# Miniprotein binders against q9h3h3, part 17

Target 1, 235 residues: q9h3h3
Amino acid sequence: EDGFTAEHLAAEAMAADMDPWLVFDARTTPATELDAWLAKYPPSQVTRYGDPGSPNSEPVGWIAVYGQGYSPNSGDVQGLQAAWEALQTSGRPITPGTLRQLAITHHVLSGKWLMHLAPGFKLDHAWAGIARAVVEGQLQVAKVSPRAKEGGRQVICVYTDDFTDRLGVLEADSAIRAAGIKCLLTYKPDVYTYLGIYRANRWHLCPTLYESRFQLGGSARGSRVLDRANNVELT

## First folded at step 3 (miniprotein)

Design D11
Fold by ESMFold2-Fast, scan of step 3:
Structure D11 (fold): chain B 235 residues (1-235), chain A 81 residues (1-81)
Amino acid sequence: as target 1 above (235 residues)
Amino acid sequence: GSMKEVRIEIEVGTDEEEIERLLKEAIEFLKEGAKVTIEIHGDNPLELWELALRIAERLMEAGFKVTVYIRGDTVIIRVEP
C-alpha cells in the first residue's frame, strides 16, 4: 500500500521463488549425507546474489529440504485467481471464511509456519534442527532464506499441506518445538500469496492465521497456539 | 456489444517510450470495453516482477480491475474495465 517500497518488497519475494534453490531432497539422497550438506550450506553464509567468498558464486533464492514423503501440490492457482476476481465483482463480503472457501474449492491448501532469526550460529542451529526433523519424517518440507545484501533477519518456513487441517498445523508446531525452537511462530496460508499482497491489504485481511508462543516450563514440546481469525486458543 | 479481448506482449528491457505507448493503447482498448491481457517476458525475475507491478499500478490507478499471476516464466497481467 505504501507505493514504491511495497512494490520493491513484492519484487524481491517473487525473485527469490524464481531464482535457483539449493535443495537436499531426502527422496533421492541418503539421510546420512544431511550433516555434510548442512555444514556446506549454512544459511548465515549462503548469499542471496552470490559472492566468491561464500558457499555460492551464483544467486540462490532459497535453501530447502524435502522429506521422503513430500509430494508438492499447488492446486488450481489460475482458477483461484479467476474466482477471486469474480468474488471482488460480486459484492459478497470478503472475509477470512470466504477466502478459506475459495482456497478449498481450488485446492490451494498449503501453508507455512514462519520464524525470523538474525544471521549467525543460532539461525544455523535452528535450521539444522528443522532439516533433521524433515529428513526424519516429523515435518514434510522446509526452506530458509539466504543472507540478504542489506542484512537483517532471515526466515525459516516450515510447510504443511493443508492449512484447513488444524491437527496437521498443530502437529507441525509440536515438531518445530521438539526440534528446540522457542521463538514466536506465525502461520500463513499460501493462498494469500497467490491472490497478491496488495489486494489482501485493500480488504484488511490478516495473512497470519495461527500464532504459536513457547511455554516456559512444563513439557519441552509445549506451546500456546492461537487461531488469529477466531481469537481462540487451540489445544 | 460483445467484449473484445486484446493481447499485448512486453519484453523486459523494452524502452520506456515504447512501454508508455503500449500502455496508452491498452487504456484506449479498456475504455472501449475490451479486456486486455499483458504478458511480460524476461530472464531476470526481479526486473520481470518490478516491470509487471509498475504496469499493474498504472492500470489500477486509471480505474481498471487488475490481476497479476505467473504462468511458467511469464508474468500475466489481466485487465478488465
Scores: ipSAE 0.000, ipTM 0.330, lowest interface PAE 11.6, mean pLDDT 81

Design D12
Fold by ESMFold2-Fast, scan of step 3:
Structure D12 (fold): chain B 235 residues (1-235), chain A 81 residues (1-81)
Amino acid sequence: as target 1 above (235 residues)
Amino acid sequence: GSMKEVRIEIEVGTDEEEIERLLKEAIEFLKEGAKVTIEIHGDNPEELLRLAFRIALRLLEAGFKVTVYIRGDTVIIRVEP
């Protein structure tokens, strides 16, 4: 990553995960309250560390929407981290396949579609579309970063239960597109996040497994999904 | 691990499930050798101190070094492995 080390990105992500979250939880809150909640907390206006002029006076790590059927299962993250340390010490090649096997062994299977948007109307509109899809049951869970001090792009993360379930990953992409999202999407397994695999990683691994581009031209509508590891088009 | 310090902020009134989630995450970071700072905010002194001391006691019982600073409407708990 330009201007950041993997250590800086990992520390930043951890701080965000540990700071308070603004959550709309469809398991306990009626869907009719969503529009008011989205109006109160547009991600382009919610600040990372709080500001008297923003909706929040206190720090916010993430703004999230949990679907009615959301049942989190992070797997055995401690076992994953221990196995990762052993792998690094072993001198064995670190490859996407090796990481995939570690994730499967330790049941750390969740992953996410990522979209990066500048603060503003397009971000807020995209988040509202995703949030409605989650509350309506087309997606399981999503979160969006608050506005950083630096004024850089914000990220929307749309989660799936199992990154090894290619069909499920593609179904989530379709639901995101059906929600009106047209920007570039990339898919990252949470195991890569836990192990600090970012753009500038030591092992030169591609930090994402799939890429989705909106396809509007011609007779076909939808998206083109590329398997980045194998350089193969899936759609 | 690539982190040296982690901070957590909690408001008085946060539900018990979220408090438990945050404490479990704090303990995991501490087991990995990170330092954790927990800042608790509340305008009712009794509720603020009850929550802060409950959190501090849980971390002490888990075997970590805990230092508590009381600053009016804020309690800062610094935790070391």
Scores: ipSAE 0.000, ipTM 0.062, lowest interface PAE 26.5, mean pLDDT 80

Design D13
Fold by OpenDDE base, second read of step 4:
Structure D13 (fold): chain B 235 residues (1-235), chain A 81 residues (1-81)
Amino acid sequence: as target 1 above (235 residues)
Amino acid sequence: GSMKEVRIEIEVGTDEEEIERLLKEAIEFLKEGAKVTIEIHGDNPKELYLLAIRIAWRLKEAGFKVTVYIRGDTVIIRVEP
C-alpha cells in the first residue's frame, strides 16, 4: 500500500474524529437501552455521510460506546508534537524507545486494539459483543467506523489507557476474545498517530506494538500475543 | 430570514497571516448565524490534510459544529453555528 494510501487513511481518520459521533454513554444511559441502540444503529448500515435510507441522515465520524469508568484524557499532544519536531531537527536517532519516552513525558499514553471486518452480520455481531463488554465494565471505551460509500472493511477500535502497561493491554485482549472475537488483532499507540508515523515511514518504525492471534484448542487464554518490537510471545 | 451561506477558498501555500485573516472572517460570519463552507485545495496531500486539520480544529475549539469531507485534492469543511 503506497505511502499515499497511508496518508489518505490517516487524513480520513482525523476527519472522522472531527465529525459528529453516535455515542452510547453508559455513564448517563441505562444499560437496558443498549440493545435498542445497537438495533437502531448497526455499524454495517450507518453511513459515513448520511446516505438516503441509512439510519443516520447526517454525517457520522464514529459509532462509540463509553463505559462507566471512561475518562477522556488526551495528555499534552501539542507539547508532544513540539518535542517531536525538535527531535527531528537534532538529527538524533529515533527508536521505539524514543517514542515511548516522548509519550510518557507528555502523558500521551492511550492505545487501541484494532480489528478489520467486512460490512455485514459478522461485523454487527462483533460490535454488539464489544459494546456489551464496555457497558459491563470489562472494557472502557470502543468505537467502530461507519460504512464507507466505496465499501471496504470497517474497523473496530478498543482502547486502553496506557500502552506501556502490558497487563492492561493483555486484559483488553482477553476481554475481546471473551466477547467471541477470533480475528487478528493489532495494537497501536495513539502517539504514533499524533506524530504521523504510519506504515512505510522514513524511520522504519513499526506502528504496531502487539499482535494477537486466536488459537483453536490450545492455551487457557485463547490467544497468542506477540510483542513485535522484541519478537517475544507474552501469552 | 434565509440563513446566509458563505464560501471561503484556501490554497495550500497561502501565507499564515492570510489564513488567520480568513479564519477570523469565518468566525465573524458564524457569529452572525451564517453557515460557512471552507474549501481547501492542494497538490500535496500531506500539506493539504495538515492545513485542513488545523483549520477544522480551530473552528471546533471556537465552539462551532464542524463537518469535514475529503474529496481527492480538495477538503471541504462545513461549519455551522
Scores: ipSAE 0.029, ipTM 0.494, lowest interface PAE 3.2, mean pLDDT 87
Fold by ESMFold2-Fast, scan of step 3:
Structure D13 (fold): chain B 235 residues (1-235), chain A 81 residues (1-81)
Amino acid sequence: as target 1 above (235 residues)
Amino acid sequence: GSMKEVRIEIEVGTDEEEIERLLKEAIEFLKEGAKVTIEIHGDNPKELYLLAIRIAWRLKEAGFKVTVYIRGDTVIIRVEP
């Protein structure tokens, strides 16, 4: 039923993470090469499995841009998972606060802003803006899904290094808005992903910490950011 | 010599011990320089995808290049040494 769709999407996400990534790495590649790379690999045309008419001849799981200062740190995921199992066995209440404490203790702090866009000019334009922001240092790292064989929306993920750093999360939102993005954004810590916690979980935890909505009638740079857990507007 | 290619077919519902045996066999072929294609078949998508994920990660953890194709009731895993 509902679980069927969730399992299918999780399996496809896993396969994408395992398959080759098409990466522009600003740590080793001059920024002057970005525009040519973006023109060669627009996400609306890069196909998941390397269709004959696409710019890629092999499967591509993700298209990514790494900033000059990008230093991946997944933390102690094994320690996190062991502590999570112990917590479940202990009978102690499982709350957002307890999960946050486990994430901090084990340095599993990364998170991401997510946006979903239909294939086409708007997606490619949005991705180009995000990629330039990464290379120019306003964002740390981002990735976008390739075009699925059946079609459907593609996702852009913009990562921050610490979901507990509210200012950092808000700065990323501002940079995304400066790139011209006007759709709904949701922010999710990676700790929920590592523990297998999704929307319909037995603990009734919400893996979305923040929502960002473009402010209609305001500045093009304006957005409203909501802290989902506390129901507090931050901007 | 020519490059050796090996195909392994697995049905959802295969015992864990049999899966491990087939994976060890695949790893030995890969160590010998062969390319391995694993086709997993099943009518239950949840069971199909969970099995495919486990097999693919096992081979990737063993240090091989793994590519996964999801095609309806079949998952194709291509592995290179």
Scores: ipSAE 0.014, ipTM 0.436, lowest interface PAE 6.5, mean pLDDT 83

Design D14
Fold by OpenDDE base, second read of step 4:
Structure D14 (fold): chain B 235 residues (1-235), chain A 81 residues (1-81)
Amino acid sequence: as target 1 above (235 residues)
Amino acid sequence: GSMKEVRIEIEVGTDEEEIERLLKEAIEFLKEGAKVTIEIHGDNPMELIKLAYRIAFRLREAGFKVTVYIRGDTVIIRVEP
């Protein structure tokens, strides 16, 4: 995907964030109700604009599950953006390390594992596995995009609180794999989104910090997690 | 004693009365200490998954440990006391 396509997808995601969400909140809803909720709102059938015959009559931006330990904290996004503008004006080199430092300074530390799946049974099953892992406390929060267009891929996002906590990122990968998901995963910090750093950006920054591939061979069923910045395998 | 294992098969399109009968039977076996496996079959994957999660919900509401697995076009629900 070219830079323009990546920006367009980001704009669509931002627009979706402003629309109503279908949320299962484990803090207020008993875990025993999760299966009924999943059956009522399968992601492959929930439509972005509430099409006739869909389980939703109104637009839905995201379907989400909040775990018991979920606490929303976005940090100082405005301060981050101001610092980023000043940095660009300074003409100083911009590196992944620079962005990491900006994120730390402004407490914008959230990141997410991403998986893209075609609409259908496999997507709904994957989502159910993730939702269960969130409700059981193995993950903190996850969301899935509703069905927008026929044949278009949907995205599941599994969040971690701190993209600089390598162990926490790896633990989330392990929990996703334990939920039965075997597809390619990419990890992206939210700071890159807030600063408008997408694929093919002018600074040649890779928005993906980690890549996880499921290992099909050998005695240890696990994932291979690659640090993209350093080109080092972590597992 | 060896824990009894019970297998139940359900097809997508089975009427609700029959599903409820099968669930009652499953619950009786579970109360006796049996492990129950429910296999759900159907040509429509979406209907298949909806039915599976509905069944899983009812069994969890009844207080049992429920795990759902997918095998191709079949959903397998494992239930333990």
Scores: ipSAE 0.000, ipTM 0.174, lowest interface PAE 13.0, mean pLDDT 87
Fold by ESMFold2-Fast, scan of step 3:
Structure D14 (fold): chain B 235 residues (1-235), chain A 81 residues (1-81)
Amino acid sequence: as target 1 above (235 residues)
Amino acid sequence: GSMKEVRIEIEVGTDEEEIERLLKEAIEFLKEGAKVTIEIHGDNPMELIKLAYRIAFRLREAGFKVTVYIRGDTVIIRVEP
């Protein structure tokens, strides 16, 4: 879809994180104001660099909703990055287990469910559902990318506190499905993001731990979740 | 007189002393009411964006309106007094 390398994706992510965010913060803003905020800033219309006719006149890196109980904890990212550099220099094998251990040692435990949607009504509707679930306390925090000038797919990220807590990851998946989301979801630990590891990396690591598919024909919980690392169906 | 528009080009790997010189020059033009566009070029996207945001940070701290645009191997920084 894009011709960008892993380094380009990492650079774009860094730029988005450093640019201003549009935030609905349920810790300081009444929940009753959410619907007006969503109407003012639909992600299909908010542009990355403040194009004419968009709701924003300035660059926007992310559009985010913080839950009432949200407390950011990125862990020791600097220590993680230093340990990663040392590991690479050591010549020792780099495996998913090695990265998991580095993440645990440095308390870099957050992760996220990702969904990619084309700009338009379905994206805005999905984001509104996720945002309401965050404000109502079923999810902790979420963000969505603004519209890129080239009109590619946008991403909604729904965060969990601990990627090693499988039950917590599955609970977030259930809440996303309860919000009406039917598209493919993939789960990525933030440790991979902080280290700049994307799909086509030199270590052949898969940064996706879980995959969730909407369940159409059964009495199951609304989704089938696959553990990508172990190739085991969890639901 | 009329408002001037000034363009500055920087490559990733430029000496820190040269970057500081160019920034001081840009700030002088901005103080005179000129608009400044800084184009940064580089093959490494991570180093490119790091340099661009360091420059943008310095100019924002000086009180100027700064907009950063990423265009593949080029970052464009537009600055208004």
Scores: ipSAE 0.130, ipTM 0.581, lowest interface PAE 5.5, mean pLDDT 85

Design D15
Fold by ESMFold2-Fast, scan of step 3:
Structure D15 (fold): chain B 235 residues (1-235), chain A 81 residues (1-81)
Amino acid sequence: as target 1 above (235 residues)
Amino acid sequence: GSMKEVRIEIEVGTDEEEIERLLKEAIEFLKEGAKVTIEIHGDNPRELLELALRIVKRLYEAGFKVTVYIRGDTVIIRVEP
């Protein structure tokens, strides 16, 4: 419902992760099947809670593509949550540095580039480009949200293994740009997602670590990447 | 018997001890093969979602299949063994 803030975004993210996913798994499925799968499940038509008029009658949390080398490692999320609750009760400052320390200690290192697009042809085309890059080995794994609300934007998430590996984060950005994506991208470590750090969070933390803007004809990587925590241009 | 379905209603502001009791009851029904639906009602979005997140996390981490529907002043949590 309208009027919800950071807590609503956290609840929606958790609900989506718990619901069934539509997955194209390149580890077990031939690459030749991808185009048919993309045509069957365009994200602009797949509904969050099911609809007889859509490709799905049952709830779908995410539509995902796993690359050939994908090996899921969420780390110790239970230990992370316990340490987070202890940190909040300790009265110690909650900063990007302390969250980074918790993430490293508990091996919760994955992160993702996010892009938000309106439902329609441009979303479906962007997702198809990302999905092909994953199956071809240029990206490791990606997912896109189904259509949940009238007029609401959908999100494509492109994951990297380690948010502390700056080179790996930048290489993923380059691959996204090579797939034809020109919209704003922001990078968020999964530790922030698990701990409920979204826009307008109560700790006043920036919810993303990096920002990427498309640059026509000037960048060696096709984009300008800003480190938001240190206010430094990386490309 | 098998294939029982159980509905549990919780209002935001319910005592923490009562919530724990209801969750233990839900987990026992799930262990016996029942399906459990937990409906959380509250007019304050922040309190509603904070409670819902705690409940979803507990049940998901216990190994159950959890589906969540957010509907205005209500969060519906459908849980399967």
Scores: ipSAE 0.000, ipTM 0.121, lowest interface PAE 20.2, mean pLDDT 79

Design D16
Fold by ESMFold2-Fast, scan of step 3:
Structure D16 (fold): chain B 235 residues (1-235), chain A 81 residues (1-81)
Amino acid sequence: as target 1 above (235 residues)
Amino acid sequence: GSMKEVRIEIEVGTDEEEIERLLKEAIEFLKEGAKVTIEIHGDNPDELMRLAWRIARRLFEAGFKVTVYIRGDTVIIRVEP
């Protein structure tokens, strides 16, 4: 049941980044205003292109929450793309390690945990939990797609600043689980997004680095995190 | 035999009639089992990405496998039947 996901809809992601965003910015807005903002803009009701019957009359690309300490750093994306073109023409093997090295060289280090949910109460509840975790400081920044197509799934993206920092990636997973999220999560470095590494890529690379599944174990609830590149369980 | 491959180049600023003609040709080649690569060039990032999004989304919604690569002032859309 492959649906509308960020892994399959690269073109929609490009357009969404360019359209206006609805943002709760905890750097300038008191945390006490979050609940009213979430009630005003539930992701299941905010439409991608605007509708008089929805909370928005104008297009919305993303609904986002910025944490108090959030400081955006996209790195040198133009230098990354130039180096990628040179690599492809060089005939050198294209591997996860080669892409990792390009990302490090050009400081394109951010990445994200992805979850895909159908429009409805469960999506809105999951987003509210993530948004509160961001405002409370357990997560740095997150965004969720608006409702673009009837029956299509929406995506919640939870960002970390450095995909090479495995402990930071795992800490974000723990915070997502602590927020009550039980669905499948996958982790993707933004370098893969900038270079167009999706499921149908010509280099046959796995488009995600980690996979997290909710698991009830012993006296505590937790997750099992798989390193997909090495096929090794980390937790 | 091996699948046929077709390349189409589009400049930002191309009129809508020509874009529609090129997309219809691309869909016809894809229905015949060919791979299609569409390269879009433009100096304005906003116009480039809006055009690339419209093209890629249309082909994805038509049922084809679409992959998008962003390379500075160029967007490359690879499409398979």
Scores: ipSAE 0.000, ipTM 0.153, lowest interface PAE 14.5, mean pLDDT 80

Design D17
Fold by ESMFold2-Fast, scan of step 3:
Structure D17 (fold): chain B 235 residues (1-235), chain A 81 residues (1-81)
Amino acid sequence: as target 1 above (235 residues)
Amino acid sequence: GSMKEVRIEIEVGTDEEEIERLLKEAIEFLKEGAKVTIEIHGDNPKELLELAWRIALRLKEAGFEVYVKVEGDTVIIRVEP
């Protein structure tokens, strides 16, 4: 492994972030408009680079829903990038603890629960449930990828403000489950995304901190959450 | 002797049938133990990256090691049997 695959994934992520987004912003749009917007832009039909036969003729990087109380705070991403370059040239070890400290120093604290689903009714239904939970205030913000030409899996990202706040991360998991989501979820801090930590990374770091699996019965949570780093069940 | 090496060039806008033909040819070379390099050229970065992603995924799903490097208007995909 020489790291070129991870470079390509980072380039694709940057392109998606820079392209136009389709946004339902509950801070400026009444909640009553959500169902019509979801019907107009189902993620299984919105194409990444545009197609006259799809809902979009122009490229779309992400489809997103912002909650009424959403206040974006990406932290000091520019300072994080500069510190990351300095860290790599210093020869200092790249570990989860080092990345966590870098994130805290630069206030790049947000993270996200990820779910991967094939294009189709199940994806659109899951996204609609998440979008309603965001607009109703149970989640803060979420986005979903548009469809790529090959029809591979699409990703829904549900954000939390602080990946170091375990309680907040678990509360988001509970709200996702309450929205009817039953698939596997993994949690990734945004600092890992900004620094290009993906599955095939050169530092052999696990790209996710938590896993959540749906469990029928038991407590009101409806899921089992595993801390990946410590191999400890939290629920 | 040295490992056998094959180079394939693709331009954004090439017909899907021709792309599939070239990919099948690449897979046959890889099955015979050759290393394959695919260079994709395009004026539009988004179209270039989308085509490169489809090609890399196709080869990776066929069971080969795939390495992708983006160089401005060119994407280089190196594939090992």
Scores: ipSAE 0.000, ipTM 0.091, lowest interface PAE 18.7, mean pLDDT 79

Design D18
Fold by ESMFold2-Fast, scan of step 3:
Structure D18 (fold): chain B 235 residues (1-235), chain A 81 residues (1-81)
Amino acid sequence: as target 1 above (235 residues)
Amino acid sequence: GSMKEVRIEIEVGTDEEEIERLLKEAIEFLKEGAKVTIEIHGDNPRELFKLALRIAYRLREAGFEVYVKVEGDTVIIRVEP
């Protein structure tokens, strides 16, 4: 009813992924250039569709930082899409377990920690912390959305190679917390993104697998992580 | 030399064999230095975006620069050689 269905969210995500990205690539660019790049392209000022008054005149889908060891592998997304079509027409239940199996079969294993922040200083500060952690090797790769609408939240995505590797997921959470991030984090496997599983999806699936909540006085990690799909505390 | 520009229109529901043929044809035009625009139409957003995703990923796999604009029931894919 509000005009933002799962289909609309999938369309926006697809357009962003296919539009040009602003990238700081630590594999080819000296780390000393990062601070200047962050100052030139603060995510609160970079516009989604370009504006002469912003840092960009052309559309930008994502602002990204690639770590020195980053080696992207999206898996067999086309095979995943074909298998998804077959699953939907089969009439079989669509569950987290069946989607996990499709992801494993087609090697679509990457996932990401998500944090949503309003445009402004706090977003830019959080992104700078994440970007430095990537360049310093504590994280592999991260992206942040550009500013699409005044007052709308932007998202920072911090990727891991394998959403089934709990240790890797937890290590990324710890590195995010070490960068000073205290807001709620949720973890989404890329298979859900490719298949259009967002809020209010028609299969009534939770769109995230893990969540992390910051807690002072808790463990040395500074957060509690829950596996939402299996209802299991990871720490 | 003269610059070639090619426009390809695809309807959601086109069979897989025809889509494969059109993609191979687009790739050959791109190899020849032509600019290719693929316009995909469909009234079912899920099927439209699924097809557009497949097409864009295949063109990027082939090494081309791909730009996408989503406009309601239409997806416009612009490809640079």
Scores: ipSAE 0.000, ipTM 0.249, lowest interface PAE 11.1, mean pLDDT 81

Design D19
Fold by ESMFold2-Fast, scan of step 3:
Structure D19 (fold): chain B 235 residues (1-235), chain A 81 residues (1-81)
Amino acid sequence: as target 1 above (235 residues)
Amino acid sequence: GSMKEVRIEIEVGTDEEEIERLLKEAIEFLKEGAKVTIEIHGDNPLELWELALRIAERLMEAGFEVYVKVEGDTVIIRVEP
């Protein structure tokens, strides 16, 4: 059953990626236009396939904000996949460390913090905070899912360019917390996605590298971050 | 006992902190040798599957065998100790 469910999840992700995106691109659009764009396209109101009552009449796969320094770089995904197949055939140990080294060798380094929020003002407010942080340079790029049906939760993805750069991952967490977000955050490297490691797998690899929990009260950290791969508290 | 089974229902839209609490309860039952079934209900396929994926990954991360089945607007996650 695992294969069928995984293919359903992958098919939905591919459909969203292939459909049009609503993008605020700070590389080509003045920052002064952001507030009007956010008011025009609140994620709680943008529908996945269009609706006469929504801001969009056409399908929308994702709503995204690109920072001024955003430069898409997926690395050598083909080389990564070939090396992964060779590793599986070789009988050599497959560990989190081995996977990390393959990712580094092939420059497949991006990853993302994930958060899930119910549709409504709180989601729209959280997204506006994230979008402003991206345009102001505290975060690099982010996207949020549209509303497919009334009800349910939507996901905000906040990307970093290098999952091996712990300081960069922690800085992104801090910026997300500064935007007022208090829910659990999980961090996933894109290398796991490209290799099809997304849930139960034969190597028992955890695709979640970091978890962040909000810390209430006066603290220099503002949140607690756990490195799941090494089972070490970072903050 | 070895035949003990626990069922947990989660609706899409549940807060992250509540989901984490429910998952911790599930893990405690699994550590006691119980089988756990988590039924996730939602009418939005993308939200439903994103939540199901995240829950399944958390349980796999904890060291358990996870089986996932989609039935219409429900995802059933069966977990073995």
Scores: ipSAE 0.000, ipTM 0.084, lowest interface PAE 24.8, mean pLDDT 79

